# VHH binders against Probable carboxypeptidase X1 (CPXM1), part 7

Target 1, 162 residues: Probable carboxypeptidase X1 (CPXM1), of Homo sapiens (Human) (q96sm3r113to274)
Amino acid sequence: TGCPPLGLESLRVSDSRLEASSSQSFGLGPHRGRLNIQSGLEDGDLYDGAWCAEEQDADPWFQVDAGHPTRFSGVITQGRNSVWRYDWVTSYKVQFSNDSRTWWGSRNHSSGMDAVFPANSDPETPVLNLLPEPQVARFIRLLPQTWLQGGAPCLRAEILAC
Short names: E, the ipSAE of ESMFold2; O, the ipSAE of OpenDDE; V2, 0.75 times the mean of E and O plus 0.25 times the DockQ between their complexes.

## First folded at step 2 (VHH; framework vhh_enristomig)

Design e8r (from e8 with H98R; at its last look DockQ between E and O 0.05; V2 from the best seeds 0.00; counts 0 for: pae E 15.5 > 2, unsure alone 63.2 < 65, grease 26.7 > 24.2, placed apart)
Fold by ESMFold2, look of step 2:
Structure e8r (fold): chain B 162 residues (1-162), chain A 122 residues (1-122)
Amino acid sequence: as target 1 above (162 residues)
Amino acid sequence: EVQLLESGGGEVQPGGSLRLSCAASGSTFSSYAISWYRQAPGKQREWVSTIYSGGKTNYAESVKGRFTISRDNAKNTLYLQMSSLRAEDTAVYYCARRGYTLSSGWYAYDYWGQGTLVTVKP
């Protein structure tokens, strides 16, 4: 149990390895979905502290390419860091892939159904979810299922992997 | 370093159409969301539309239903198809890939094109 951070927060995982289904703006793109990233300080700044999918995105996802087969063991999420608005994901599923085309989900051991992980309830408190069973894959997706009412799916994340 | 170059601007009558292009170089174009912005004389620059790396699109309410953003990743080119143009659409249009600032002291820079003028004559 307990793999170290993959490196979203530390920038060891480069921006080119982060993708998403959609973004509300480029200042809320997947490269902003890094744990503890902070919003810009200027009023005219379009850079905020999260990845946020579009409100109309029916199937939002945030994807990390580890670059090679990697043993994923956990996920840490935060909400959006912003001076104007707060948003957060309240639950998500996790999927894995070796080719970014064929995906399989993290399963709840007792039900055999896709696991749904409780996520955030405020902008800043990090929430750790250990996967029920670590998975070896190259790609991992977080798939928001529910989020703050009237808002959008927004998150910052770190992946635990070895 | 990223270079962005807009083209396709010109004069058009109300109700007409234009297609703008934005050629990108010097980066992995397909990995990033890219946006169109516009600036009318004497006004603040405003967001128009974005296409994301996953292929989804988003539009400002003032242009939704009239403008269509698209990209051709093989050509590193972003497009904005503008239809049903109105006098208030007159502006210099810019394509942009904006950067970010981290609390840890890391920086990314904004990348803006030089702009292309669209004039809708009343």
Scores: ipSAE 0.000, ipTM 0.121, lowest interface PAE 15.5, mean pLDDT 81
Fold by OpenDDE, look of step 2:
Structure e8r (fold): chain B 162 residues (1-162), chain A 122 residues (1-122)
Amino acid sequence: as target 1 above (162 residues)
Amino acid sequence: EVQLLESGGGEVQPGGSLRLSCAASGSTFSSYAISWYRQAPGKQREWVSTIYSGGKTNYAESVKGRFTISRDNAKNTLYLQMSSLRAEDTAVYYCARRGYTLSSGWYAYDYWGQGTLVTVKP
């Protein structure tokens, strides 16, 4: 079963607790990776509609600092809100850390491999994935694996934790 | 803990070539993007090049066509082949394992080397 939202959508989690491997621009930075956040009127402004990794980033990730050890139970993802473009992640992995240096992945129980979670197929429908096993950690990363063909790895997210 | 150690710096004439190395230890080298940065005297640190885990590369406009970043995962070593060196390339060169972008737009890296000095002069 899932836990309540950590607070990306509600802004309970401050911008300083959101980080990413890369960003296409400031307006597409990790502070814009919040569930149901809305783009501004113009693409590329300070208020764009998702976090988007750089095009050449071959190992993109989006990170949330819970601030203290937290039991993560699930992830909600959403595509980019944009008037001009379609971009969304179609699958991702999840990693955890206590010090932001050493990471471990969410594993599939049957295969022992890192779990790959299905994500979005349109920009606005939120997709919930529960972790195979809840994990206690301070940091959680979403690692896009695949995304819309011709698009970029862009997402909005909420983390479930208790 | 991951450690990075640069080497290969030295003096070279304009138009010359130099190859820098960065030895990484303490982690899976191939799983991370690694970058070269440089800092000239009296100037701010600037990004030079990045090689991502998948092998993709990127370069600052000032070094495109002259510098080549590469990695040997078996040796846990990052390289920067510099050619057609110019006086303005004089700097301490650092390697860094890519960390994260802050919401403010600034990049942070998990680990940095101590740097190696490159001096381009006649």
Scores: ipSAE 0.006, ipTM 0.255, lowest interface PAE 9.5, mean pLDDT 87
ESMFold2 (binder alone), look of step 2: mean pLDDT 77; pTM 0.778

Design e8s (from e8 with Y100S; at its last look DockQ between E and O 0.01; V2 from the best seeds 0.00; counts 0 for: pae O 4.1 > 2, unsure alone 61.3 < 65, grease 25.3 > 24.2, placed apart)
Fold by ESMFold2, look of step 2:
Formats: sequence, structure tokens, C-alpha cells
Structure e8s (fold): chain B 162 residues (1-162), chain A 122 residues (1-122)
Amino acid sequence: as target 1 above (162 residues)
Amino acid sequence: EVQLLESGGGEVQPGGSLRLSCAASGSTFSSYAISWYRQAPGKQREWVSTIYSGGKTNYAESVKGRFTISRDNAKNTLYLQMSSLRAEDTAVYYCARHGSTLSSGWYAYDYWGQGTLVTVKP
């Protein structure tokens, strides 16, 4: 088996534990950044299937509060589920914190620089990235670095912890 | 544990149609999102279409309007109806079940079939 999830998909992690640098709208807020969440039921629904940062956000991030020290081991991402648009993050970095103020990055062991994880190339395929080294922290951030050209940084995610 | 078996591939003329099938076994088929992918020789695998447990569908732009994904829960079978086929649709087509944490509380990794070849003759 793999490592257990924190519970973004299952809603064990409540909406109040999800935060983001910005959102294009409430219907694209961090509470929509949950693995396998789907766009709204009908044409008039304002809820889409992802968190999307504002296009003008120079430093986008999506944050999960695990509520206690947690050994984070992996990240699963998807693009945006939408009948309206195609958007996805193509790479991201990961940061950790115990107090949501001081952050450290997941590192590329060979270079000593922050690791950059390849992410998505379509809206639906889940992409798993195991952290090079698991990290014990309370907070984890995903920081989109690149995304679909002409689009916005949008993602759905799950966090794995062992 | 989960097994996926594709069938229905073959040779077809441009503008023709084929229906691909993916038989699923091992677990409840209707509880998961299931997708079609394709891989042309020398190219990376490309997402084609997804159907979710509630019936919502999504399509790659390149196939929208020409391909239709569906499933028969009684037969645990996924379908891809392909029409208006073009040479660029020549590929091995795979079905895959996407991972989810809802059934077991653990992330179930993606499962893939072995593929079925579709050739669109010039």
C-alpha cells in the first residue's frame, strides 16, 4: 500500500484548514483544490473544479494546515476540472512550516536548491510526486512555478503522510 | 487486484468509426473515475477522456465532438465511441482507473490496461 492521505479529497481536512495567496473567485477558492473535485452540476453553477490563483498573483501558493506535526511524504496534483476552461500547473515547489511564518523548502539533494516537481499536462491525470525526504511540519505549501501558457495556476491536490 | 482489458481496436479508413471497450474486474467499477489514453509510436501518452462515478465526462480538445466516453455499470465496462477518425488518431489506446482515497482511506494508485491498437489507414 502507499502512505495515507491527509484527507483533502475525503473532506477530513476541513475548508478552514485550506488557504491560498489569492483566488480568481470564491468558486475557485482553496476549498476547491481537493483531489478529484469536479465542476458544478449545471451551467449556472459558479463552482468549478480547482483552486485557481489570480492571474496577477506573482507568488501563488496553496496551503494546507494539518493541525499538528505531520510527516509529509508526497503530493498528488490534478489540473482544473471544468466545462469552461483548460488550466493546469506544470511545475511547483513545496514548502513547510510549523508556525505559518517561517518556511523551508523541499530540497533537490544533488544541487542543494529547492526541488521543482513536474506536475500536470492535462486536466484529469493525477500526478504523484514523492518528496525527496519526508518533512515533519504542521503546514505545507504548494507554490506553482509554471502553468499552461495563456492560462492561470490552477490545481487540485492531495497530501500523503507516513 | 484491479484488472483492465481493452478490446475493439483495428484498422479503419479515414472518416470511419470504431468502438473500444474496457472490461474492468476486481472492484466496484462505478465507484471510480476511468479514463482513456492513447500513445502514438515514439510519442508520450496523451489523455483522451474521463468519466467520473457520477457520470460527468471530460474530453481532450483534440477529440471533443468526435469521441464519446460512456460506461455500463451492470457489465463493468467502459466504452470509447470514436468517429470521424483521422490519421493522427492512430495509437495504442489504454484505459486507466484513476486513484482515489475515498474507498479505503489510502491512496489507490492508478491501474492501467495493456492497450488496444487503432490504425487509421491513409
Scores: ipSAE 0.523, ipTM 0.806, lowest interface PAE 2.1, mean pLDDT 88
Fold by OpenDDE, look of step 2:
Structure e8s (fold): chain B 162 residues (1-162), chain A 122 residues (1-122)
Amino acid sequence: as target 1 above (162 residues)
Amino acid sequence: EVQLLESGGGEVQPGGSLRLSCAASGSTFSSYAISWYRQAPGKQREWVSTIYSGGKTNYAESVKGRFTISRDNAKNTLYLQMSSLRAEDTAVYYCARHGSTLSSGWYAYDYWGQGTLVTVKP
């Protein structure tokens, strides 16, 4: 069964609870990885339309601190909101942690492999993925695996948790 | 507060090897991407290598196959094993750690060391 939004879109989750492996700029930092967030009119301003990892980042991740042990049940993703650029993640993995040091993945029990979730095919259509099995943890990471060819790993997200 | 301290620099002959260390205090490397940069005399600082929180690594083309980045989380130390050193590798080498969301940017790191000099000459 699903859970309600954790509060990335609603700003219930503060910026300090959002982290990332890297960011292209401040305006593309993890605090901008919120579902339905809108970019400014100018390219490269402080208010861009997604979190975007650096191009050279070989292990990009977007992290949400729930603040306490929480049952995560799903993820919603979007691409980058921008009038200048097209960037979106096409697939990602999900990891969980209680201490931000030791991580375990969302696995497909049938294959024993980490689940790869399909993400977006355009910048604005939200895509929901339910976790194969809800997980109780404090931290959740989205790990982009593939993204638009010629683009960057950019996403906006909401986490479902209860 | 986080402090980074590089060591291991020195003079080495072409073709030689050298191992740099970057010791962190006040925080951990385990949850962050950490990188080596270098700045040669009269040149801009350039990226050398990064090890990401998940353990993946990346290298500049100029050092790929010759340099190896690694870390010891227990010692909170970053390493750069350099081999087949060339004259063009002469530079001050810096370690840097990614910081908070407020400092995110192009090659933006909240914390930098003071650097260690590597000189490659006959």
Scores: ipSAE 0.023, ipTM 0.398, lowest interface PAE 4.1, mean pLDDT 89
ESMFold2 (binder alone), look of step 2: mean pLDDT 77; pTM 0.777

## First folded at step 4 (VHH)

Design p1 (framework vhh_enristomig)
Fold by ESMFold2-Fast, scan of step 4:
Structure p1 (fold): chain B 162 residues (1-162), chain A 118 residues (1-118)
Amino acid sequence: as target 1 above (162 residues)
Amino acid sequence: EVQLLESGGGEVQPGGSLRLSCAASGFTFSSYAISWYRQAPGKQREWVSTIYSGGKTNYAESVKGRFTISRDNAKNTLYLQMSSLRAEDTAVYYCARHGSGSYAYDYWGQGTLVTVKP
């Protein structure tokens, strides 16, 4: 859409620039929320292919720090890559910030309400959502709104930005 | 074998303080989010606090400002510093390891009793 991938999948965005409201474990932390990352095992701990928020987290978010003001134009999401279970986010909202303190939401410009993006329906198929209005900011957050019934909010993502 | 063992409970007067510990073994402690839960007599378990592998913390509204969760990854130990204790804090306190392959907790400790009596 004119803006290339920011670099979650390619690792151009370092693990230190990825944060989340919560994580079920280190192996399901924000550094695992990269598009196309695959499940694995290291030092006896499960490193599954997703970021997954903790069940008690009532307001989960996944955050990317672009390091400088960046034009965010789109988001690609996948569900959890796992041989053990199914988890995927079915809808999410997007927020932006220049200082990680003051946040504003992506809005549907017809209604003026927060945009709610329909997301995944399976663990592997990427779903692209173009933002209704591209935003210039340093930080972007994805806020899961709904997810697979009986599952957890888990995702892998890529951000389209320039 | 994964084990979680709580300690530090006891009787305390309202306004008092206690420090709970949870000793973990059988897994890479630093890789897991660990939570404190409590269960008051005749009630269901209630979430109290979580500390994530990266050090971020969350608290139940009822304990914010009074309880502090912390971890010592070198000692495989989770802590809950409780201050300004109230009668309604009386409960058995459990630590629980969040399941890395599930949205549920996969291991629980046996609990430690905290009684706040006037």
Scores: ipSAE 0.000, ipTM 0.150, lowest interface PAE 14.8, mean pLDDT 84

Design p10 (from p1 with S100K G101S S102G Y103F; framework vhh_enristomig)
Fold by ESMFold2-Fast, scan of step 4:
Structure p10 (fold): chain B 162 residues (1-162), chain A 118 residues (1-118)
Amino acid sequence: as target 1 above (162 residues)
Amino acid sequence: EVQLLESGGGEVQPGGSLRLSCAASGFTFSSYAISWYRQAPGKQREWVSTIYSGGKTNYAESVKGRFTISRDNAKNTLYLQMSSLRAEDTAVYYCARHGKSGFAYDYWGQGTLVTVKP
């Protein structure tokens, strides 16, 4: 059977368990990388609807700490929800760790190479990627590989885990 | 209490038109962005269109030029005018209210079925 959502969208996973390589601003920090989160509705709101890496971040990553060994089975992503810009990740890799220092990647069974997951093509439609082989680990990272040209990598996510 | 209620679904032939409505109550309708989503059997829910409080609109690429989102703030009602309907537009259509300042969609309607059959 498949695993349920870990709790990014439901807020069961606290902000302190979300980290990223960088963020453009506080309002685009990892705590904003939750599935279905929305930008503010009025001009001047400080919060937008995504995590976005700094423009100069060459190796961006978004990290979730499940708090204990957890079976990760899938990832759901969306692009940035904003009244001002279009940004979305078009492909990403996934890595796992038990200590947040030593990482191993999700692999493609046929090639033995790191799996590259096709992601979003618009800001709102969720895209589900099931991992080829579920992994037991405490931490999971999403590593954007490509994104909309002229922008920065931005995403909202949910993790399927049990 | 906040409530969203969709209506206007039904059966239509390819190339036909339907107008969906979403009646809102329990909040200041004019202050919120509202979206239309759809879900076909066995498929993930997909975004269709959004209208913001200031009147700006966005559309999924698959419906651009065929669907028009609008709102009547005096009547607390959201609309989706659908034209040139295709078999792949068959789905349950939902309206959803955007949460403020970074919260997920906080309220969803129960949906209205649109079936495009020859």
Scores: ipSAE 0.005, ipTM 0.195, lowest interface PAE 11.1, mean pLDDT 85

Design p11 (from p1 with R97K S100R A104E Y105F; framework vhh_enristomig)
Fold by ESMFold2-Fast, scan of step 4:
Structure p11 (fold): chain B 162 residues (1-162), chain A 118 residues (1-118)
Amino acid sequence: as target 1 above (162 residues)
Amino acid sequence: EVQLLESGGGEVQPGGSLRLSCAASGFTFSSYAISWYRQAPGKQREWVSTIYSGGKTNYAESVKGRFTISRDNAKNTLYLQMSSLRAEDTAVYYCAKHGRGSYEFDYWGQGTLVTVKP
């Protein structure tokens, strides 16, 4: 690793720099996709600890704008922290961009195909994936590929960058 | 001792309606959010709806507009009114109360089976 957290958990990365393909509700929006964020604690709270894509979103993605060219070296993910249900992403791909319009994927060195990172198997345990080759870009996207059967693609994340 | 007991399940034709009940005891019912979950054969348990102590509700997208969750605090009972039922609604339905930050659901009833047959 060697590169420090970019700042999703610490709030160094502001809510305005987080975006997603969709969200089920405001309380499950990209601003909720921060590592270690917790569900609402009072009865009547309508938000959980995760970003969750809409049910009809066939190609979900979670995006971070680093604000300038940044060397991305790793990704940490957790599942949804919730008092109501279980959801977690079990695998994802990673993409990068300098302009948020042209994207390229993280590749597996041996096969030359897109790298598919195994992710979570429970809601709380963080899983670290180091990128096979660190990439310099302004934007990074996580693209859920599989998730808990009968659940939704939900995650909390942190990015390692320097 | 916390207990949750579901009832009201049965067989119904597509487009039909059913009302499920969950009788709760062993805790201050009116003070807690309570949820409905369901589990179809061969699938994982799926959240359906939640009602909060103040009466606000939330629904899974697949049931929004067709199901209505409600509570009667005087009777310590949770309800799920299901309308416009579809074959994919076939499942065992559970009501649940669990601790915050835990994914264990120790306070599940035995469930009630809903079968939607064409």
Scores: ipSAE 0.000, ipTM 0.111, lowest interface PAE 14.0, mean pLDDT 84

Design p13 (framework vhh_enristomig)
Fold by ESMFold2-Fast, scan of step 4:
Structure p13 (fold): chain B 162 residues (1-162), chain A 119 residues (1-119)
Amino acid sequence: as target 1 above (162 residues)
Amino acid sequence: EVQLLESGGGEVQPGGSLRLSCAASGFTFSSYAISWYRQAPGKQREWVSTIYSGGKTNYAESVKGRFTISRDNAKNTLYLQMSSLRAEDTAVYYCARHGSTGSYAFDYWGQGTLVTVKP
């Protein structure tokens, strides 16, 4: 059975529970990686609608701390909402941890290798990926593998969890 | 109807320069990211450069520093200024409008313009 949204979009998950390997700017930080967040919401500053890793980040990741052991069942992603450019992640892997130190990956049932999830193909359409095996853990990471050519990995996300 | 029409291709010697144009019609040009792609004889089509709405640009590593993408929204025209041309730049060059519903998908492609670099 599927689980409901964890609360990135609803703000039930606070900004302090969101981390990333890097960000291009504060306005593209992990707190901007919430499903359906929009460009230009901050008065007097340019905030865009996504988390975006730095261009030089070779191993980007976006992390959510659920605060306690949680059954993760799925991931929803969107690309960057922007009036200036198009960026979206086209594939990603998922990892889990209980301590933010030791990580294990979501795996493909057939191969036993890490699962690679096809992701977005435009900035706005949500793409749902159900995990092949729901995992109980405190932390979940999304690890962009590919993204729109010449850009940086950018995403907005929601996690399905109970 | 949406149309993209490339022009400006031709023959040039190594080290030379060419400027390609892509004339767009049938849509609000300023609202879309537009890309240049190329396809060399017998090879897969490869991405060259993108200019996004608002003017931000990206380049393939193989052309960075040699090619410059630009747009004129008043004229609905995309440009690719090519310099320091090499034999391996020989290809048919296409412009493509970014789609709203596809990964590497583009809604529309032009007919292409041939660039030949040879002594």
Scores: ipSAE 0.005, ipTM 0.181, lowest interface PAE 11.8, mean pLDDT 84

Design p14 (framework vhh_enristomig)
Fold by ESMFold2-Fast, scan of step 4:
Structure p14 (fold): chain B 162 residues (1-162), chain A 119 residues (1-119)
Amino acid sequence: as target 1 above (162 residues)
Amino acid sequence: EVQLLESGGGEVQPGGSLRLSCAASGFTFSSYAISWYRQAPGKQREWVSTIYSGGKTNYAESVKGRFTISRDNAKNTLYLQMSSLRAEDTAVYYCARHGKTSGYAFDYWGQGTLVTVKP
């Protein structure tokens, strides 16, 4: 039936398996893009609760290496957990790869075009998107398409896989 | 036991260059993102640069274009090549390993190596 969480939230997926196109700072790197991860609470904490791409990054992506062929069935996203500001992705696309070099997208059944998943509208509420067709691959990428006006593409995620 | 040992610090003139090293032991070095931090006298620790296990790098705005982070997984060693050094770069430089279980930010720090940029 349903596939369980892959392990971003539980730390079962190691930091070395998470990559991104860019990051605003170390404290907003891909290792911070884990579902339910929390911001530092004190002034001077150098980390926040999300991965955030650099402002110059026109084609941001967040990548998970499952380590072996894996059936990806869904994606859960949250916005940035922060004591400093609001940021969240409002839509994204999903891509898969077996070698991190050749990529194919999740597609919409009706149009045959890349599926665009509506995502978050606040920092904390998880939004689940089930993939229209589960895909077997080693790598999965989330590609932010739109985000909060005046904000940055930031997210926390979990992947449903078996 | 996990250890991070920094070396390569010293006194240099403005515009000079230094190469810092961080020797890691007690863990699978290639599996971790490792960062450089610095702390100037009387100030809080400041992030400088990170290199991820996949080879991607990121830099603080103040050091972009002047510093280059790199790693040698065969030698379990992290490097920071510093160029065009400024007085504001004077600090103790620390190597830090990102935590995988209990610490999301950092779980191990080295003891630091002093860099003094003196006219």
Scores: ipSAE 0.000, ipTM 0.126, lowest interface PAE 13.4, mean pLDDT 84

Design p15 (framework vhh_enristomig)
Fold by ESMFold2-Fast, scan of step 4:
Structure p15 (fold): chain B 162 residues (1-162), chain A 119 residues (1-119)
Amino acid sequence: as target 1 above (162 residues)
Amino acid sequence: EVQLLESGGGEVQPGGSLRLSCAASGFTFSSYAISWYRQAPGKQREWVSTIYSGGKTNYAESVKGRFTISRDNAKNTLYLQMSSLRAEDTAVYYCARHGSRSGYAYDYWGQGTLVTVKP
C-alpha cells in the first residue's frame, strides 16, 4: 500500500545526502534532522535533536538526496528534541527535483495549488503526511511555512519511498 | 547587493594542489550554507562540496579525501583546498549560496574560476 522508510532514521541515507538552506550551528545541521534523533548524540557546537534553520533564513528548506530516481509517497515529521526549549514546524510544503536546480511542488488534489501539510503541535509525536500524488524524483525538499510562535523552524524527518 | 567572487584557479600538473577562494558580500555570510560546484567541458554542472553555517561539511564521493572546504566568517570568505588533482578535476568552479528562488535551490552564483589539470 505504501512505500517503506527511505532511511533517515536507520542511517541508510548518509549525512552527505542531507542538506539545508542554513543551520543555526553544526549541532543543529541537516544531519540532525533524522526521525527520532535525540539531543546530545554528537560532539562539537551545542547539539540537539533537530535540524534548525538560521533566524535570517527567509526561505528555509531541508533536502534529501535519494541518490537515484525514487518514488516519494510520504513524509513523517517531529519537532526538536530538547531538555531546555520548544521548537517545531506547524506546516510545510514539499518540492522535488532530478538535478537539485529545477524544482516542482507537491500539489493539492482538489485545489491544484501547492499542498500545505499540517505538521507538528509538540516536539515528539510523529505526524505522517501522505503525498496526494506520489512523485518520482531524485531529491525531495521540505519547506517550513509556519512554526511555533517565538521559536525557530526545527524538524526531524523520515521519507517514505520505493 | 549579494555578490560571490571566485579566485585561485589556474593550470596545475596531475598530483598538484590549488586553493580556491570565494569572497562574499551583501549578506550575513555566517548564516548561510555555501556550496562549490564545477562544470567540465561538455558536461552538466555537478555538486562538489557544501559547508553549513555551523561548520559541518559534505563532499561528493569523487573528491572525498582530496578536497577540503572551509570558511572564514570574519573575512566573509569560502575556500576549497584541492590536493591530488586529476585530469577529471578540470572544470570551471563556482560558489553558490544556498537559498530559495522559484525553481532553483541556489539564489546566487559566482562567475566561476577555471581549473585546468594538464601534464
Scores: ipSAE 0.000, ipTM 0.150, lowest interface PAE 15.1, mean pLDDT 84

Design p16 (framework vhh_enristomig)
Fold by ESMFold2-Fast, scan of step 4:
Structure p16 (fold): chain B 162 residues (1-162), chain A 119 residues (1-119)
Amino acid sequence: as target 1 above (162 residues)
Amino acid sequence: EVQLLESGGGEVQPGGSLRLSCAASGFTFSSYAISWYRQAPGKQREWVSTIYSGGKTNYAESVKGRFTISRDNAKNTLYLQMSSLRAEDTAVYYCARHGTPSGYAFDYWGQGTLVTVKP
């Protein structure tokens, strides 16, 4: 069973609770990885609609700190919102932690190995993945595994949690 | 009439340099963020660099340290100084005017200027 959105889209989760392994620029930082965020000119700067990892980042991850033990049940992703460029993650893994140092992965119940979730095939359509087994943890990470050829690992996300 | 005219493209050898210009007319140039984009054959348009009205700049990771964007508000002209050019920089380069802060589209594009990096 699913839980309600944690609050990336609603801004209930503050920017300080979002971290990433790397970012191409400030305007593509983890604070831009919120579901339905749009590209445009804001506060005099151009901000694009996604978090995007650096080209040299071999192990990209996007992290949310829920602030306290939280039951994570699902993940919603979109690609990059942009008027000139296409980027989207096509598959990702999910990890959890209570201390941001020790991590465990979401498992595929049929194989017992780390779950690999099929993600987006266009920039705008939200794709929901329910976790096979909801996990109680403080932190959740999304780890892009594949993305559009010729593009970068970019995403917008929402977390379903209670 | 809003107009953007790119110039300065051409053929260069790997490691070479080119300076692209974009001459703007028909609007208050100093009030707008202006970007450089490029499109290689068979590929989607790729953002290269942006310069904002206040002078702040951003660059795509693939061009950092090699390309420099600048503007001359008195001449209504945008520049892209390209150095250490590579075969993968071969593309048609466009300048684009960003819409208002509430707009999420580029409302005017130039015609483009071709840059070819040949051995």
Scores: ipSAE 0.000, ipTM 0.125, lowest interface PAE 13.1, mean pLDDT 84

Design p17 (framework vhh_enristomig)
Fold by ESMFold2-Fast, scan of step 4:
Structure p17 (fold): chain B 162 residues (1-162), chain A 119 residues (1-119)
Amino acid sequence: as target 1 above (162 residues)
Amino acid sequence: EVQLLESGGGEVQPGGSLRLSCAASGFTFSSYAISWYRQAPGKQREWVSTIYSGGKTNYAESVKGRFTISRDNAKNTLYLQMSSLRAEDTAVYYCARHGYSGSYAFDYWGQGTLVTVKP
């Protein structure tokens, strides 16, 4: 039996538990990085369907606080849902922490190097990556490594956890 | 106050080239990503290409390698160089400002310029 979704899509994980290294605008902040979220307009501000890092952010990351020690087993990602443009992350790494200060990476079992997960090739199709070794931690980070040429790293995500 | 005005459309034969322009006014052009969209007869508007404030570009798969987007921030003007035109490229082409930055943003559209590729 695999672990169920943690709750980014269902809103079980509140906006306050989502953080990022940077955001292009409030409407592209970490609270918009939820699986299946759609573009829209609220209070006259345009909200798009993704978290997007700033262009100058060389080391972007998207962070989820599970609130307590949690067994992370997988990650689902999508690209940006937008009436404006196409953006998607094509590969990423995963890190874990118990205190949001000390981090360790998901590793390839054979090489011992950080695992690099191939991600999206279009804006909408979900791509599931199971972690080689499930990790128990409070925090999980996704670290985009590559993304659509000429764009910014943008994603929507769900975490599989128990 | 925000205005976008397209020009450069016309009739062209398959395999031909056209350059579209979009003149922007009423906002800080250099601060915004600007896109080209198109709408073929009876179809929904579709995204064609985007250029970001920093000069990075993105293209729809159907036009990649054939179209080139560029901007001139000193002239507040956006360009779309179209090459190897096909019958399927026939559409009204619009430039649009992204709601990409700022706390109150709306997508502004130009009036459009018609491109007809004579099959």
Scores: ipSAE 0.000, ipTM 0.139, lowest interface PAE 14.4, mean pLDDT 84

